VH-VL binders against LIM domain-containing protein F (limF). Designs and how they scored, part 33

Target 1, 197 residues: LIM domain-containing protein F (limF), of Dictyostelium discoideum (Social amoeba) (q86i44)
Amino acid sequence: MSGQNILKCKKCQLEITNKIITNHNSDTFHEQCFVCKLCSTPISDPYFTDKETGDFYCAKCEVIRNDQSKPLRESLGFCSLCYKYFRQNEDILTIDLERYHIGCLKCTICKKGINNEKYYREKMTSKLSNYCCEDCFEKVDKCNGCNSMTLGQTLLAMGKNYHANCFKCFKCSEIIKPNSPYSINKQTNTPSCQKCN
Below, E stands for the ipSAE of ESMFold2; O stands for the ipSAE of OpenDDE; V2 stands for 0.75 times the mean of E and O plus 0.25 times the DockQ between their complexes.

## First folded at step 23 (VH-VL; framework fv_pozelimab)

Design r05 (from e01 with light chain D31N A50D; at its last look DockQ between E and O 0.31; V2 from the best seeds 0.00; counts 0 for: pae E 4.2 > 2)
Fold by ESMFold2, look of step 23:
Structure r05 (fold): chain C 197 residues (1-197), chain A 118 residues (1-118), chain B 107 residues (1-107)
Amino acid sequence: as target 1 above (197 residues)
Amino acid sequence: QVQLQESGPGLVKPSETLSLTCTVSGGSISDYYWTWIRQPPGKGLEWIGRIYYSGSTYYNPSLKSRATISVDTSKNQFSLKLSSVTAADTAVYYCARADYLDYYFDYWGQGTLVTVSS
Amino acid sequence: AIQMTQSPSSLSASVGDRVTITCRASQGIDNDLNWYQQKPGKAPKLLIYDASTLQSGVPSRFAGRGSGTDFTLTISSLQPEDFATYYCLQDYDYPLTFGQGTKVEIK
C-alpha cells in the first residue's frame, strides 16, 4: 500500500518521486523533463517530439527550429505570431515591445492585416489580444457591461451582448458565468446571481 | 485565378510623368506586396519598388526621387508614377504580386511597353 | 545593393542535354534566391523559390540548388519549350536585384 508502484519518467527512465506530469498518451514525466528543449517552457498541446532524440518542442519553438535553415536571419529576431525570422529591412509591426510581420496580425472580423497606425485592440488576457481595423470597428457590437467592443467570445444575456467577464450580479458584482442561473429584477432590468436571490 | 493587367499610355514625352495602373482580378489586393518591375528592350529586369496594400512603400534607391507607388483598395488597383522621364526610362513595365512573408513574384501582369520619345 | 552575377550569359544546347546555370551573390543571402524563366514577348514565370523549392506546375526536370552565395539551376533533360532567358532574383534585402540573365538557345 505504501507507494511501491514505481512510476518512471518516459524521457529519462528514472523514478518519479515528485510532481508527476502526464501527456496525452498517459506517459509520465518529471516536471523538468516535460519541457521544450529550446525555451524550457512546460509542454502543453500542441507539441512536437524529435523521434531520434526524444526531445520535446512547443509549437513556437518547432517553427523556430525548422526555420534554422536561414542562419543569417537569427540576429534579426522573429515574429511573435508566426515565429519565422524577419528579413532585412522589412516592415515590422510593433505592439507592446512584441514584433510581428506587417501582415501577421489580422483584423478578427475581416482577416486583413491591421494597419500600424489605426487599429483597435480587445485585450483578452495579459498575453492574448484581438484586433480590429478601423472599418470593422464602426460596425462591431459593444459590450453592454463595459461599453468596449466585443471581438471574441460573447455572452448573450437579457437580449444583449457581453464579454464573458462583464455580465455581473447587480448586488454583489460577481461574474455570472454562462448558463449559470440568475434572476432579473424586471422593474430595473438588472440581474442577480444565485447567492443574491 | 488571380490576374494582373497593366494599363496606361504607351508613349510619354521626355520630362513628363509616366503613369501606369495595375488592375487585380480574381483575388484580393489585401495582405500582399504589390510591385513594379521594368525591362528595357533587350535588357534585364529592374525592380522599381513595392507597396503593401495598407500604404507602406519601398523604392529602388536609383529611382526613389522620381517614383511614387499608390494603392486603391476599393478598386483593387495599384499605380506607378515616374516623374521627369528620359529615353532611359523606355521599357516594358510589369506589375507583380508577392506575399508579405515571401518576396518572390508568383503572379505577373502581361507587361506594357512605355516609350519615351519626343 | 546585393549584386547577382549570372553565368553564362548565353548558351546553345541540344534537346536532351543537361544544362546548368549559375548565380552568385555579392554577400550571403541564405536561401533567398528565386529562378524565373522568360520567353520572348512574355512576362517572367517563377520556377524555383527559396533556392530549391519547385513552384506548382513546373516540370520536375528543373532543379535548384545552393545556399549562401552560390546557386545553380539545372535542367536535367532540355526540351524544345525550355528555350528562354533565365533570371535569378535575390529577395533577401532591398532593393531586390536580378541577375543579368542567361539566354538558352536550342540547336
Scores: ipSAE 0.249, ipTM 0.662, lowest interface PAE 4.2, mean pLDDT 85
Fold by OpenDDE, look of step 23:
Structure r05 (fold): chain C 197 residues (1-197), chain A 118 residues (1-118), chain B 107 residues (1-107)
Amino acid sequence: as target 1 above (197 residues)
Amino acid sequence: QVQLQESGPGLVKPSETLSLTCTVSGGSISDYYWTWIRQPPGKGLEWIGRIYYSGSTYYNPSLKSRATISVDTSKNQFSLKLSSVTAADTAVYYCARADYLDYYFDYWGQGTLVTVSS
Amino acid sequence: AIQMTQSPSSLSASVGDRVTITCRASQGIDNDLNWYQQKPGKAPKLLIYDASTLQSGVPSRFAGRGSGTDFTLTISSLQPEDFATYYCLQDYDYPLTFGQGTKVEIK
C-alpha cells in the first residue's frame, strides 16, 4: 500500500506542509506546535500532556509543576516515570539507575506491576520506556526488523509489526517513515522506498 | 462500584488486642493503599496506617508499636490489629481506599464502633 | 509530623451564605491537600483533592484554593445539606494528618 494522506496538526488543526512531528499516539504536529507550554522548547521524550488543556510539558517543566518544594525533591528524589517527588518512607522500586513509585512501573502487556528483577525493557524514541514482565515476554510480538519485542507504537506492514526505525528499505536500508510511499517486492515480500522503486 | 465493609468485635477489654477486617467488593485489591482511619467519639480523624497490595506497610508513629496491618489478596480483605488497647482507643474505625500517588480517600467503609471497656 | 490547623473550629451560617474555611499547614505541602465532608454517623466524603480539583459528583458551589501552607474551602451558597463537619488532610508526607475539623452549623 502506497499513499500520501493530508496530515493535519492536532494542535492548530492546520495542514502540515513542512516538517512533521509525530508523537507516541501517532498524532502529527507542526514543529512549532509541539513545544512545551512552560519553556516553549521543542518537546522531546519524555513529555506530559495536561488532561484539561491539552498542553504539552517537557520532563523538566513537569517536575517543576509537580513539586514546588525543590529541597525536598532533591533530598528524597522523584519518580522516573511520573516525575512526582517521593514522600518520606515512600515505597520505591529501583530498576537499573531509575527509581519509581510502586504502581508506576507496569508491564505494558498485562498491566501488572513490575516488582522484581525479571523484566524486559524497550526503549522508545519519543516515549517513556516500556516494560514487559517475564510471563508476557514470550507472548509479545517481535519486530520483524530487529526481532526484539514490540511494546509501544509499531508500524504494521506486510502483515508484520515493525518498530518505526526498523522499517527500512530493502535496497538502500534507509528508514521508511510512516505514511511514506513504498513498494513491496511480491517475490521476496520486502519493502522498497520510493527512491529505490 | 467498589465497596468497603468493616467487621469485628464492637467491644474489647483493656490490654487486649483489637482486631478488625475490611472486606473489599466490586473490585480487586490492587494498585491502592488500603488504609485504616479512626475517629474517637466527638473528635477528629486520625490516620492509623496503610498497606499496599504487595504487603508494604506504613504506620502512624503514634501507633506504630501497637498497630499491625495485613492483607489477604485471595479473600480481597485487609485487617488491622491494635494491641494493648485502652479507653483512648475507643473510636469509630474506618477502612478506606487511597490512590498510591494522590493519596485521597475516594471510597470508605461505613465505619465500625469499637469500645474499650472492662 | 506536619500539623494542620483549621479555622474556625465552628461557625454558624444561613442557607445561601458564603462560607469560607481555612487550613494552614505547619510547613509547605505544595498542593497535596484534600477536603472532606462528614455528616453525623457517616463516613467522610471526599470533596476536593490536589487543593483545588473537585471530586466527581460534588456540586460546583464547593471550591478549593491555595498552595504551600494556606488553603481555603469555599461554599459559594450554603445549602441545607451542607451543614456538616469539614476536614482538611495533607498527603504531602507521612504520616498523613487531618485538621481538627470545622463544624458548620445552622444559624
Scores: ipSAE 0.430, ipTM 0.748, lowest interface PAE 1.1, mean pLDDT 88
ESMFold2 (binder alone), look of step 23: mean pLDDT 92; pTM 0.939

Design r06 (from e01 with heavy chain Y52S Y100S L101S Y103S, light chain D32S Y92S; at its last look DockQ between E and O 0.16; V2 from the best seeds 0.00; counts 0 for: pae E 6.5 > 2, placed apart)
Fold by OpenDDE, look of step 23:
Structure r06 (fold): chain C 197 residues (1-197), chain A 118 residues (1-118), chain B 107 residues (1-107)
Amino acid sequence: as target 1 above (197 residues)
Amino acid sequence: QVQLQESGPGLVKPSETLSLTCTVSGGSISDYYWTWIRQPPGKGLEWIGRISYSGSTYYNPSLKSRATISVDTSKNQFSLKLSSVTAADTAVYYCARADSSDSYFDYWGQGTLVTVSS
Amino acid sequence: AIQMTQSPSSLSASVGDRVTITCRASQGIDDSLNWYQQKPGKAPKLLIYAASTLQSGVPSRFAGRGSGTDFTLTISSLQPEDFATYYCLQDSDYPLTFGQGTKVEIK
């Protein structure tokens, strides 16, 4: 169909023949496989993986699953990434009005800790932002649509990564929805929506 | 891979100050809580205290008045000082790295025995 | 400080046996519990964190369960290399506190 490499879904281990979801670990998934086990919504960063079952949980559902100390979280505050409450006298990192345990805020690429000196962030639509250290910024893959860094969930098409809202028809510039068919222009290797092909 | 190694005198006299250093290799002192834990011979484990990469410390209340933990980022080391030692402070002392939320210790030194004796 | 009580203090078992160690916290600690294995003359080794998450490289015969105040470490089939002392650790609040340990000896 397309010039894409044959990839397998890390979740179900089956070949991906349509839309490819790629996470920040460069793992590839079917669109229907990269969903929260609890709410069945598409996963965005940050997300959690059950080590026993391998199931994915969105941040909201993870909080629900682990909300055993709600009063403490409310009184002491909690980490924006891991959602655990802060202990007394715990060292807290504050970046962009969000609070983190030391070491929780890490570069998505190299996994080194982010400090408040220099960093780059990719804002996620419904979840917390992913962060990139200065050293990795030049190395991180950029969205073929907007040319900004891609740290979280992306759409892989024609061998290139796109933010969801950046995958657009070359002809009419409308966003091609994940479940919408599209064609590839053989000469320019660009996508065209069903209306324009 | 990250490695930790304790160093210091194995013998300290009563009322003196125990001083140990943990040297971290295979990684920089950053993002984690660097911790001291001790174990008297034939007994269990006791958490002494920790220091963050930013220098924030917390001590076990049982040792707070005597324990001082410091970090030297230039040497990739952190240290423990325990003042006014007695025989009760005889133990194997371990340095360890905690995770990002100070939840678990994933890397340990081999431990060093410190004996308090006149 | 939160007190951690392990039971039993010691037990004797044979290779292939199912072994269960219990740790009880003096107050609720959610899932903030770790399990360590220590062999003579060696530093403790992390087995399980967050009550039930198996550390990388640890055999699957080890399993942690529990939340709140009651926790268990289970070895489904005891192996020769599993004879050691096991400690629980709570990380819910400072100071971090260990259980007194459980020595698993060969029968």
Scores: ipSAE 0.071, ipTM 0.641, lowest interface PAE 3.1, mean pLDDT 87
Fold by ESMFold2, look of step 23:
Structure r06 (fold): chain C 197 residues (1-197), chain A 118 residues (1-118), chain B 107 residues (1-107)
Amino acid sequence: as target 1 above (197 residues)
Amino acid sequence: QVQLQESGPGLVKPSETLSLTCTVSGGSISDYYWTWIRQPPGKGLEWIGRISYSGSTYYNPSLKSRATISVDTSKNQFSLKLSSVTAADTAVYYCARADSSDSYFDYWGQGTLVTVSS
Amino acid sequence: AIQMTQSPSSLSASVGDRVTITCRASQGIDDSLNWYQQKPGKAPKLLIYAASTLQSGVPSRFAGRGSGTDFTLTISSLQPEDFATYYCLQDSDYPLTFGQGTKVEIK
């Protein structure tokens, strides 16, 4: 070709005097320079470039080469609300075993964020809770056993709401499970489990 | 319906500070993540950084030393300052809302072109 | 930072064509991938998040597939309003990064 049209390989910066390989950005390469560093196969889309070395990797070899970064990301765990894995250096709110993005911790009732405000918690499992902002707490039904909020599944007993673990035999203090038989002392309006009735 | 609108000077001199404000209407800034994204003319998109309604920030490492994002809850606004600008900072700047896990951008401002030139 | 590579960089198509755009991540990102559409002079518009979930108000002719490193956006029957530039975005790790874009032009 004329010397007015001298092409340089984007990878090695040397003149291209033979077959010219062009990528999607119109960058030009020697045929031998546009191959996977690990397996030497010709590069086709998609491919990956090492920022530090300029080497190219096919998708298969890049996954193998960088598998190390995925185990670290997964070891950080995931949000208890959205189940998305946490990013490196992300702000994580931890409440017992529950972990949240800053933006994912919300009032169960009004759905407003509560991480910067006083909140109330109804623990449902070791990894799942209901939360309530101060304003909504004033409006929510309360357990007649513990006087805390009842946002989760509740037991209706003796015309009143209870947490499942807060409806107890008056005599032995054992939990009376949902739909389990019990007796009511009509004079005192107190429940007794079947064993104590 | 939530709407975002960028505002600020369209022309900034080299070495000065670019300052933009995003005004949120039809929704409260007291939730979500609030994001700045830019696009040089004819080029692709670059994520600049974000701020949560609580003030927690994260910046693109390529820009963090020069970029500052802040929120003003009382005005329902968030802002970008980019210091020591050069011609390479000429771009359309977008503000955007991200979901509660900072994962996708469902509302965007219309964009404002900022040109860095003497 | 996670590199996102789109292919092709541009394509020409006619109304009614089936169009497929691919996006590849430099490492596994599970389903943490978005697709955006951008018309000249306009802001990007979210089409798909979580790899395959269609945003409200987006026509069903748009479909996203993939997980891990390989993702596709398919337009089953291209309409005149679909001529635009399309971007993928990974939201798996900070900094969030876009692909370089795929321009879909009228043939």
Scores: ipSAE 0.030, ipTM 0.575, lowest interface PAE 6.5, mean pLDDT 83
ESMFold2 (binder alone), look of step 23: mean pLDDT 92; pTM 0.942

